# VHH binders against UPF0313 protein MJ1155, part 31

Target 1, 273 residues: UPF0313 protein MJ1155, of Methanocaldococcus jannaschii (q58555r285to557)
Amino acid sequence: GIVPVQFSVVTHRGCFGGCSFCSILHHQGKVIQNRSERSILKEIRKLLNHEDFKGVIQDIGAPTANMYRMGCKKGLADRCPKNCLYPEPCENLIINHKPLIKLYRKIRDIVGDDVRVYVRSGVRYDLIMYDEEYGEDYIKELSKYHVSGRLKVAPEHISKKVCKAIQKPDGRLFKKFLEKYREIAEKVGGIKEVLPYWLIAHPNCSIKEMIELAEFIHKNNCYSRQVQVFTPTPMTLSTTMYHTGINPITNEKVYVPYTYREKKIQKAICLYR
Short names: E, the ipSAE of ESMFold2; O, the ipSAE of OpenDDE; V2, 0.75 times the mean of E and O plus 0.25 times the DockQ between their complexes.

## First folded at step 20 (VHH; framework vhh_vobarilizumab_d1)

Design x1 (from u3 with I103F; at its last fold request DockQ between E and O 0.96; V2 from the best seeds 0.70)
Fold by ESMFold2, look of step 20:
Structure x1 (fold): chain B 273 residues (1-273), chain A 123 residues (1-123)
Amino acid sequence: as target 1 above (273 residues)
Amino acid sequence: EVQLVESGGGLVQPGGSLRLSCAASGFTVSDYYMAWYRQAPGKGRELVAGIYSEGSTSYADSVKGRFTISRDNAKNTLYLQMNSLRPEDTAVYYCAREGDWFFTGPDFGMDVWGQGTLVTVSS
């Protein structure tokens, strides 16, 4: 069959997330490169006049949708060895969803009520939780107008041991996010459903940690088929842990699930219903 | 070539007023987010006021109610009306244009800056 033309608009490039499966040596991608509102809105206006446009903008996004105009206020992320978000946000990190909220509203004003505008790129839920001023307002805008189906997030795991190795928040923060997101989305008549992306078989993730994840998924009603198996990629902290059995940041010994059989079992546990 | 030229700075007593102008060449002011920044001696640059292409405005809390940003499209000029001036408003004032692509960092997303105009508020 004929594939219809789909329209998406990129708002920025880069990611300051600092996950261990991302290389520290990829510092060039940590500085957020933004488009101006002018540039984005100009593209939107042209898109509306395209002969193949059918009233849906599939994605207003980026690799991490909610990093627009965020990042190090000193511009040092590509040269700084510090993790911007782990164990807690750096004091120089701009975390503010107001620019995105304003952008979404301006896009809706331009395209009108008959055009659907979605964010299908994943968001970092921890940035929402860290944004004391505009995090809740971002949930309102996103859930009410810009989610198609389920909101995509990438918690990766929830176990303390695994999340420490990944350098992401553990399940305590993710549980708080789920509760806050669902409550706010219900109040504004938005989409409550969340689609987590899970990463299994990462260093420190044994069968025990997968059982903890499966239990969390059932207790919090956040089942997802979006499961990736960790694969060692050259030049990352996670790959160093994989081959040495040691976390080079903490100097602690880490468990590594090496065998295909264990990885397959971990996937089955993650998908158990 | 793209150029911004500020004027209108000077010495003023506390409580007084000044109007800053920023003449633009090589581009249309109303097509861009335009802003005024200021830099006090020994301090970093800070945002004072901005105006978006569609006309909406924003202000730093320290100047709300006292300063007004505007533009004259026929003259391709940006203005900052400054009323009820205080000694802490003493700074070099810069006009700036937001770039179409920019890195998050100390330049605030501005790709063109004027040379600045000095405002001194003193007895």
Scores: ipSAE 0.579, ipTM 0.825, lowest interface PAE 1.0, mean pLDDT 90
Fold by OpenDDE, fold request of step 23:
Structure x1 (fold): chain B 273 residues (1-273), chain A 123 residues (1-123)
Amino acid sequence: as target 1 above (273 residues)
Amino acid sequence: EVQLVESGGGLVQPGGSLRLSCAASGFTVSDYYMAWYRQAPGKGRELVAGIYSEGSTSYADSVKGRFTISRDNAKNTLYLQMNSLRPEDTAVYYCAREGDWFFTGPDFGMDVWGQGTLVTVSS
């Protein structure tokens, strides 16, 4: 289970990521519920005065860290059936990191130089790439001031076939992100290390696709130890694919690795270094 | 009761000036992000200017250099000074307060709105 982080601040609720394997849609929904700067800063001041505060804000986060003040500009997400990000971002989706950058800066101004403020929640790298105006600025701020060890991102996979099933961008976009992030982080003297979350043995991931992922990891010098084996959970698209062998959106047949043996092999391939 | 009441709208010639006021009650204006919005006939509501609690301001590109948002803490009142007015500035102008929790949507997170005041720029 998820362990609560002490001295963390929530910036918003909800997630419009639309990942096929994720159940957040059924828990918090894809409508983003935002906190005002006033409310967030008030909580920050309260934390600073807490007797047990040791000079570290563990997380300024949410289900996805960089969805603050993003979402459907028409407020239709609660009754909209489509994925907001796949195969392409919806034209009504607000993708702007400026409010979040401002929030980070205001927090740093309040807490001072002796207090660390981290973002430990996962970041959607694709949102950064889609934000042509403020995406790079977000990388500068994040890498320079708010990353503790490695930046948590969740490409999950890189194969077109698997990413279609997961409803995420494929490895082409992630590769571009890695290059951009590392370049910018280096320039500003920030943390350039990335922690990619990998999901293996998902529907449409055979040994062939697993090898493709392993090759990508090696070629792009990615960290490989953060890996999860797909496990069906109730009320997700991926679970439906697992049980039916069919993509319910496209009506295409999907490959499903059912055996324990294959799952072990895929995991071994991923971790081989 | 929390409320906002706009005033100062009217008819003005192109190139003229107008000052809008927004009187707040039930809360302190300086504690919140406050903003002016406008809605022209046949168009959607759009942000004109905003002022943060610390006093920093932001403006839509269409009004930069012409409009100024400010507040008087003693009077608990928000203002919009509009100079060099153009026919395309014709709209109903609203003042609004940002809520502590809000959904992303068409109201931009504002939880309190005034009734609006009409500004007409015409020869």
Scores: ipSAE 0.677, ipTM 0.843, lowest interface PAE 0.4, mean pLDDT 94
ESMFold2 (binder alone), look of step 20: mean pLDDT 84; pTM 0.837
OpenDDE, look of step 20: ipSAE 0.584; ipTM 0.806
ESMFold2, look of step 21: ipSAE 0.535; ipTM 0.821
ESMFold2 (binder alone), look of step 21: mean pLDDT 84; pTM 0.839
OpenDDE, look of step 21: ipSAE 0.611; ipTM 0.824
ESMFold2, fold request of step 23: ipSAE 0.541, 0.527, 0.553; ipTM 0.827, 0.810, 0.817
ESMFold2 (binder alone), fold request of step 23: mean pLDDT 84, 84, 84; pTM 0.838, 0.843, 0.840
OpenDDE, fold request of step 23: ipSAE 0.628, 0.008; ipTM 0.820, 0.261

Design x2 (from u3 with S53N; at its last look DockQ between E and O 0.84; V2 from the best seeds 0.59)
Fold by ESMFold2, look of step 20:
Structure x2 (fold): chain B 273 residues (1-273), chain A 123 residues (1-123)
Amino acid sequence: as target 1 above (273 residues)
Amino acid sequence: EVQLVESGGGLVQPGGSLRLSCAASGFTVSDYYMAWYRQAPGKGRELVAGIYNEGSTSYADSVKGRFTISRDNAKNTLYLQMNSLRPEDTAVYYCAREGDWFITGPDFGMDVWGQGTLVTVSS
């Protein structure tokens, strides 16, 4: 009616990302619950016949779009205390983008050239970098056909101290991703623009770490208004760090930016162009 | 009710051939990803071959060139043609259907399994 109808399809639930701040584990769990290709394609066919469909599928995704059919090959994610990705990917972790590439191609075959199909959910760039076999092909497929404007990625920070606290790769890997993504996207005539999601004022993120981030953003041309201030949520490691001043995994003291004034300054630094 | 029933297993000499059948009831085989798995004594199940809705196929490296998966949509039946059999192919063979929702893990996303048919390749 008055508000345009938007069409999206969910491919899976859950996230094995292991980020210290993430509440997804509380709400969806770290076990990946996948839809079959059949179920997804059936929903696509129904959307095409919807009277309000206007030729755009807004998102083929999930909270982390590129975890489809990935996860622990032993099925132990609900019981395992290990972080699946930090500091390095677990040997039992399936990281392979071939199922997603195949799914995207089948969707395009069904909907035809006049329908646009996008992935607007964020991707984990580290999974792309870790996928030796299909990571580059995923970049080709994604950038050429499925990016609406800019590719959303979730680095959150780049400083070594902050990324250790959040249990994610630091800016060295993200810089390599930016270079590889842009080179491949340019070669195939795809969308080369990247939209990072930044998380500021997380434990261990002082003004010094925000200046490091701002310099990284300027040097690598990865500006974003997708900036979130850390807020403690129940049942996360980051909330424990916030209240205790100690990283419970490493037993190290952590700096905590408690004041609204510091958080406001960090946001201003992050958004400065 | 949804059911898969394997048949065609038996004792065969090395180098021989065998054709397994999987009769499906309660659903249409061509609407689903269908696969053959096998389980040797004391081992976990492993994928042997799969066939997608649209007819494309895939094979484990250990059987590529020797085994062929196919289906007969009129009979609603999945097949596995096994040629050049080796003692290492000795296992219980299962056919399976992929579920609409499944957890990443050792069940490979299969929600319906047959009872299995034993293939013994005597050395």
Scores: ipSAE 0.367, ipTM 0.772, lowest interface PAE 1.9, mean pLDDT 88
Fold by OpenDDE, look of step 20:
Structure x2 (fold): chain B 273 residues (1-273), chain A 123 residues (1-123)
Amino acid sequence: as target 1 above (273 residues)
Amino acid sequence: EVQLVESGGGLVQPGGSLRLSCAASGFTVSDYYMAWYRQAPGKGRELVAGIYNEGSTSYADSVKGRFTISRDNAKNTLYLQMNSLRPEDTAVYYCAREGDWFITGPDFGMDVWGQGTLVTVSS
């Protein structure tokens, strides 16, 4: 999730990402609760008039930045056991970045050219890729106007084996995204840099998979410093895998790196340049 | 009490015109995103036109150039001017208000709806 900061604006609550290691599902649920443009813009105007405002809106964000007005078109997310995105997007899932693009533009219109509006919450790159109509437009808007430094994305891993456990797309889709994002960002004069979040020592991640990740990072010129070692947290699928050594969904045995030594080695592999 | 009440529906020949009204009470229409929806027999509800609080408008492709959404702030009323009506425009038309918080889903984020007014386009 996001950490509230001064002069940040929440656009929505909830997350339908369904990541195995994430506890947001249990805290906010899969149902996307949206704020109206009216409500958001009203808050923006209020921020602009604040005596401590320094010309930067730190975040237009949410647990996942680009899930605004997305979600189950049937309104079933609260009682649906399925992962909305894995292994493929649900046919009932609304994936449309147009409302968010409109929101960004309206915000920029209100704040003017002297005010920066950043998106610092994590962006689901796969949603962008799945949005054939507005995904590229979102990249244009995001890269040109709303990224500070590097775009935050969370592929977590690229190995098919690890991504299966995490319930995220594997490196094939992420590679495509990187290429598309960099190309579009270059064309519009936006920020090309991407900050991938990497998760190591997750169930199903052995040294072999870490080598695969390292090679991917090198080959695709990815930033590698943003790395986290998996830590079991209550009430997550990944935690269950960690303790049982089994994927409860597939009933398959999973490799689990338990030792501190291996975790350290994996981290070293990820950070090695 | 917050309420929306549509009026102006009826029978019209193809090529004809109608003006729908939506009288709001309990809130100010100009403060909210307002929209017209319609539901044809056997079909799902669809967005027809919307107007934002700042006054910008949007239309479904099927009605662009024919329909105009507007509001009278003094009367606290939303309007839909429908010109060049076609048989496929036959539907119950609803006005609605977007809520400040809403769940993504079949209600389109609208928290207040009118009772609807029937528009029938037939020769």
Scores: ipSAE 0.639, ipTM 0.837, lowest interface PAE 0.5, mean pLDDT 94
ESMFold2 (binder alone), look of step 20: mean pLDDT 83; pTM 0.827

Design x3 (from u3 with I103Y; at its last read DockQ between E and O 0.90; V2 from the best seeds 0.67)
Fold by ESMFold2, fold request of step 23:
Structure x3 (fold): chain B 273 residues (1-273), chain A 123 residues (1-123)
Amino acid sequence: as target 1 above (273 residues)
Amino acid sequence: EVQLVESGGGLVQPGGSLRLSCAASGFTVSDYYMAWYRQAPGKGRELVAGIYSEGSTSYADSVKGRFTISRDNAKNTLYLQMNSLRPEDTAVYYCAREGDWFYTGPDFGMDVWGQGTLVTVSS
């Protein structure tokens, strides 16, 4: 058969997220490599003239969609021993959604009202929460114009123990994000629905932590079938924890769910409705 | 090859005016975001003014209302008109071009820099 042509535009490469399980560093690096507005808008104009274009730009994105023009202001992330975001954002980290808001608006001005422009790449909700000046404006812009169906986010888990091992914020911040996002999206007539991506069976994630996640999902109405089972990949902190039973950052023992049977049980708990 | 050459710097008294020029070769200035930066001795480089390819402009708060960025596309030249100059405007002034791909960091996204022109505001 005939395969439809899909149009997407990349805004940047790299990720300074610092998640213990993530291997993106080996392929793209921690220092964000950005495209200029000029380069992005030129590609948009060319795309509009494509014979097969059907009026939908599927994704204005990257591995993490909202890291455009963000990162270490000193440019040292690839050589710096510190985690840029965990346990809290580094003072040298640029977190500012204004450039991305400006880019989205310029794209919409160029393409007109009859072209839909979506962000289908996942966003880091913690960056939104950390951006005191433009985080709420980004929610307005995103929910009103750029969400197709549900906003993709990757909280991974909500338990303090698991999130510490992952080096991401726990459920307290995610709960605040859900409340803020939904309230703002409702006010501007945008898409309120959030699609969380969950990671189960990560080191420190026992059945107890999965029950905690399931209760959180129920109480906060954030059900998702987007569930990934942790698989050790070479050269990550999470893989070190998997093989040694020790968190190399904290030097503490961690629980490791090794068996297929436990992983299957964790998945069932996560998907329980 | 791609090059930016500044001129027009010099010694001027407080309250005076000066016009900086930046001649570009190897590319068209109107296709890029172009900017003026300055660096006072012992200080970091800071943005003064920018002009986008579509013609919109931006200014640092410290120079707004006194400085005007412009370009002459026929001469492929960027300008900075500096009026009501103050001693704190003393710096080396650089013109710069934003790159199509750039790393977040200390270069501000600029991939081509001029060599600079010194502006001294002193009695």
Scores: ipSAE 0.552, ipTM 0.823, lowest interface PAE 1.1, mean pLDDT 90
Fold by OpenDDE, fold request of step 23:
Structure x3 (fold): chain B 273 residues (1-273), chain A 123 residues (1-123)
Amino acid sequence: as target 1 above (273 residues)
Amino acid sequence: EVQLVESGGGLVQPGGSLRLSCAASGFTVSDYYMAWYRQAPGKGRELVAGIYSEGSTSYADSVKGRFTISRDNAKNTLYLQMNSLRPEDTAVYYCAREGDWFYTGPDFGMDVWGQGTLVTVSS
């Protein structure tokens, strides 16, 4: 459903995800702009006193929910051409969920047990996996207290070939995440359900890769209905691939499903059960 | 006017102790995350200790067990108790307040800084 803005709180701006198809980088940049706990809690208190407040904070979020106080420790992101997360996380990237966990707890302390606080913004599952110290704690907190219905994550695809094009980890890491998340959520009595966002008909996604995705979805009991067909948008790496048939980073040829027919077929494959 | 003023710096022998003060004006220290930073000659500024609004504290590994950050709400003053001082602790020490909006980076969100106070540890 639609999340009312007045009952949602922004924790930060920007996103260093570096997804090939995403235009957010051009709008907000990959430098994370954070809000202080003070400012966030102040806003929370204000929300609690609102006449129309019904006991639910719809979102404590951002373009990516779990990038709060993360980013380049050197402060170079604004002039760094690298993808911060792909193919491996940059050694200078702060990946620490502790501040966010603390924030969630402080919010819960303020609002009390009668108020629900949800995280409805998408979560980068890979950041969780890369955070060996606090990743699991984040899952505990998130699944137990802050998920409504299903956890939104965006693997987009699982095929190595496609994930290379979109500059995200492939299905191996996502599978590990699913297992870990479900296990931890079960242990803490949290919400185990995950809502993966799938992107089909992206450059490098042929019928073969689509079948691979479908098999993965089935094998891992993933929800499949949250699926988008790739549409080229200006000023994205994926769009460049779409128009050129080449990965400009690697200079490798990429397969591009151009036809409406194939796109329709891929979507059907994804949704088939 | 929002302001931070450090004091208490000076020359001390190795193993000695020193207590820095940071007097705040124009805002309430206990409402903000406050921190001590230091900058040694020829080096970059580094976080030494921080105190959250709820009173929890954090320390750089290099000073854990030796330094203590605290505040006196009545005096609206931040403190840094430094014990077992070492020559490598020699630096200008700064008090700082975290801003409401800030970029992730080396100076992690501090919007108000004091003028600094010099601490020299030497035999």
Scores: ipSAE 0.687, ipTM 0.845, lowest interface PAE 0.4, mean pLDDT 94
ESMFold2, look of step 20: ipSAE 0.500; ipTM 0.812
ESMFold2 (binder alone), look of step 20: mean pLDDT 84; pTM 0.844
OpenDDE, look of step 20: ipSAE 0.598; ipTM 0.812
ESMFold2, look of step 21: ipSAE 0.457; ipTM 0.803
ESMFold2 (binder alone), look of step 21: mean pLDDT 85; pTM 0.847
OpenDDE, look of step 21: ipSAE 0.576; ipTM 0.807
ESMFold2, fold request of step 23: ipSAE 0.490, 0.505; ipTM 0.804, 0.802
ESMFold2 (binder alone), fold request of step 23: mean pLDDT 85, 85, 85; pTM 0.849, 0.849, 0.849
OpenDDE, fold request of step 23: ipSAE 0.679, 0.676; ipTM 0.842, 0.841
ESMFold2, last read: ipSAE 0.514, 0.495, 0.470; ipTM 0.809, 0.800, 0.793
ESMFold2 (binder alone), last read: mean pLDDT 85, 85, 85; pTM 0.848, 0.851, 0.849
OpenDDE, last read: ipSAE 0.670, 0.681, 0.673; ipTM 0.840, 0.843, 0.841

Design x4 (from u3 with G50V; at its last look DockQ between E and O 0.64; V2 from the best seeds 0.53)
Fold by OpenDDE, look of step 20:
Structure x4 (fold): chain B 273 residues (1-273), chain A 123 residues (1-123)
Amino acid sequence: as target 1 above (273 residues)
Amino acid sequence: EVQLVESGGGLVQPGGSLRLSCAASGFTVSDYYMAWYRQAPGKGRELVAVIYSEGSTSYADSVKGRFTISRDNAKNTLYLQMNSLRPEDTAVYYCAREGDWFITGPDFGMDVWGQGTLVTVSS
């Protein structure tokens, strides 16, 4: 069959998420490099005039979709060793979805009602929760205009123990997000379905924690099919934990599921319904 | 050469008005996100007003309803009409252009700045 040309627009580079298993920090760094609205809109106009354009912009994206114009207000991210988001957002971190919302709206104004503009890159739900002023507005915009099928989010896990190792918020915050997102999406007539990415067999994830995740998924009616088994990759904190059995930040011993059998069991638990 | 040159600053009494100009050379102002910033003595630089390439505008809450940002495409000039001036509006005012690529930080993504013009509001 004919594969349609995929049209995607990059809004920014970099990611300050600081996830333990992610190598983005080494590839793009945690300094957010933004494109101006002018630049983005110019590209959008060009796409609209492309002979192969079929009325869909597949992604207005980046490593993390909603980090546009966010980052360290002091410009220290390139030399700061801290995780910007964990265990809590840094006081110097600009968390404001207003610029991104405006960008979406301007794009929609330019492309018109017959063109779909999707956000298919992962969204940091915690950033939405931390943005008390514009977080809900962002949900409104996403759910109503920019989500195709399901909103992609990456909680990875919900257990405090596992989330500590991953350096992400635990299930308490994610639960709050799910409730808020579903409520707002329903009110605006948007897409209320969420696609959580789950990471299993990560350091600190034993069968016990996996059961905890399964229970959470069931209780909160989460989609469970998007599951990945942790695989160590070079130059990540999680990989260090995997090989050493120790969290190098806390110097605490971590449980590591090494066996294929356990990994298989954990996956089965996650997918069980 | 890309350049911004501000003018129109001066001393004004509270309740008075001033109009700042920012003459651009080397680029077209209407093609860019343009902004006015200000820096009061002992304070950090803050955003005052923005005009997008399509012509929409945004203002800081502190100046909303009093200041108006505009542009003259024929003159390739950015303006800031300041009405009902207050002592707290005293600052050096800068016009700036947003770059196509920028990092989030102290420069606010602006790649071209004017030299600044001083506005003093005092009785």
Scores: ipSAE 0.547, ipTM 0.781, lowest interface PAE 0.6, mean pLDDT 93
Fold by ESMFold2, look of step 20:
Structure x4 (fold): chain B 273 residues (1-273), chain A 123 residues (1-123)
Amino acid sequence: as target 1 above (273 residues)
Amino acid sequence: EVQLVESGGGLVQPGGSLRLSCAASGFTVSDYYMAWYRQAPGKGRELVAVIYSEGSTSYADSVKGRFTISRDNAKNTLYLQMNSLRPEDTAVYYCAREGDWFITGPDFGMDVWGQGTLVTVSS
């Protein structure tokens, strides 16, 4: 009946990701609300003195862990109708991992080598790829010190049709990320393993697209049991596509997998070894 | 109540010096990151200097080597020593305290501001 106390620290709220299926953007909004470095480090120092602390900080994160101090440099995200990341990053979007790298280093300095500090929240791999200046350094820091098992990422799918409906990059960018991450993690002696989260049965995802995903998974060694079946929730673009059969952004017709039987088949294909 | 009050502004010749003071009440200055900002006529506010709670400092490139931020914890007071003043340093100078939460965007990290003190550097 008694669960262990787990110690985690939230760094920010909000997500400018713009995924068509995600209802969390309606709850938290597109505006990134950051904690100050001082506030985060003060909480870390207090955690170290807690009688139940056993030397592990489980998560330094948020629903999207690598958006700390990122976002619209003009402060317009809550009023702007544009997607900040799709089809390509907005010119006014701050994408820079240096603040996180510095924060992680300061946390490690405070807690010492005997305390483990992890990022177990999911990371947006496309932000890493878009950060020309600090993306590789972030991979070094993350893989060497802050991944306990497998790095959690959420590509959702890899098919061009499905990813267009989701408003995320397709498998071309994800494949590049996998190669870069694994190479850098190997060089620094870090954790190379990646745990992708897949979303199946989304609009435009037929059995054909699931076979494409399964082939990608096997070719790139990115098998995962983390599979979510799309569920229409109020107030998302994906739910509009589900009920109308039309992508309201592109005005194109979309395939919708309505039946329970098809959804079960898609899940089986995704999990096939 | 939490409050910041600046003083020490005035008219000075180019090359001269001034020391600005910021008296803090309702909180302990050394518990927070503290900063000086300035706003020149017709321009937005810009960061000048920061002192962190552990005592380290950072400066805008335009003032580095000429300005020094410091504090007196016994008096709960923040200072800005301004040397080698130039006409472009003419501005209203504000002291500020960093808040615990802030929105990504233009200059919203500070949650408490003083009323400002005018520094005029005349040719």
Scores: ipSAE 0.428, ipTM 0.788, lowest interface PAE 1.4, mean pLDDT 89
ESMFold2 (binder alone), look of step 20: mean pLDDT 82; pTM 0.821

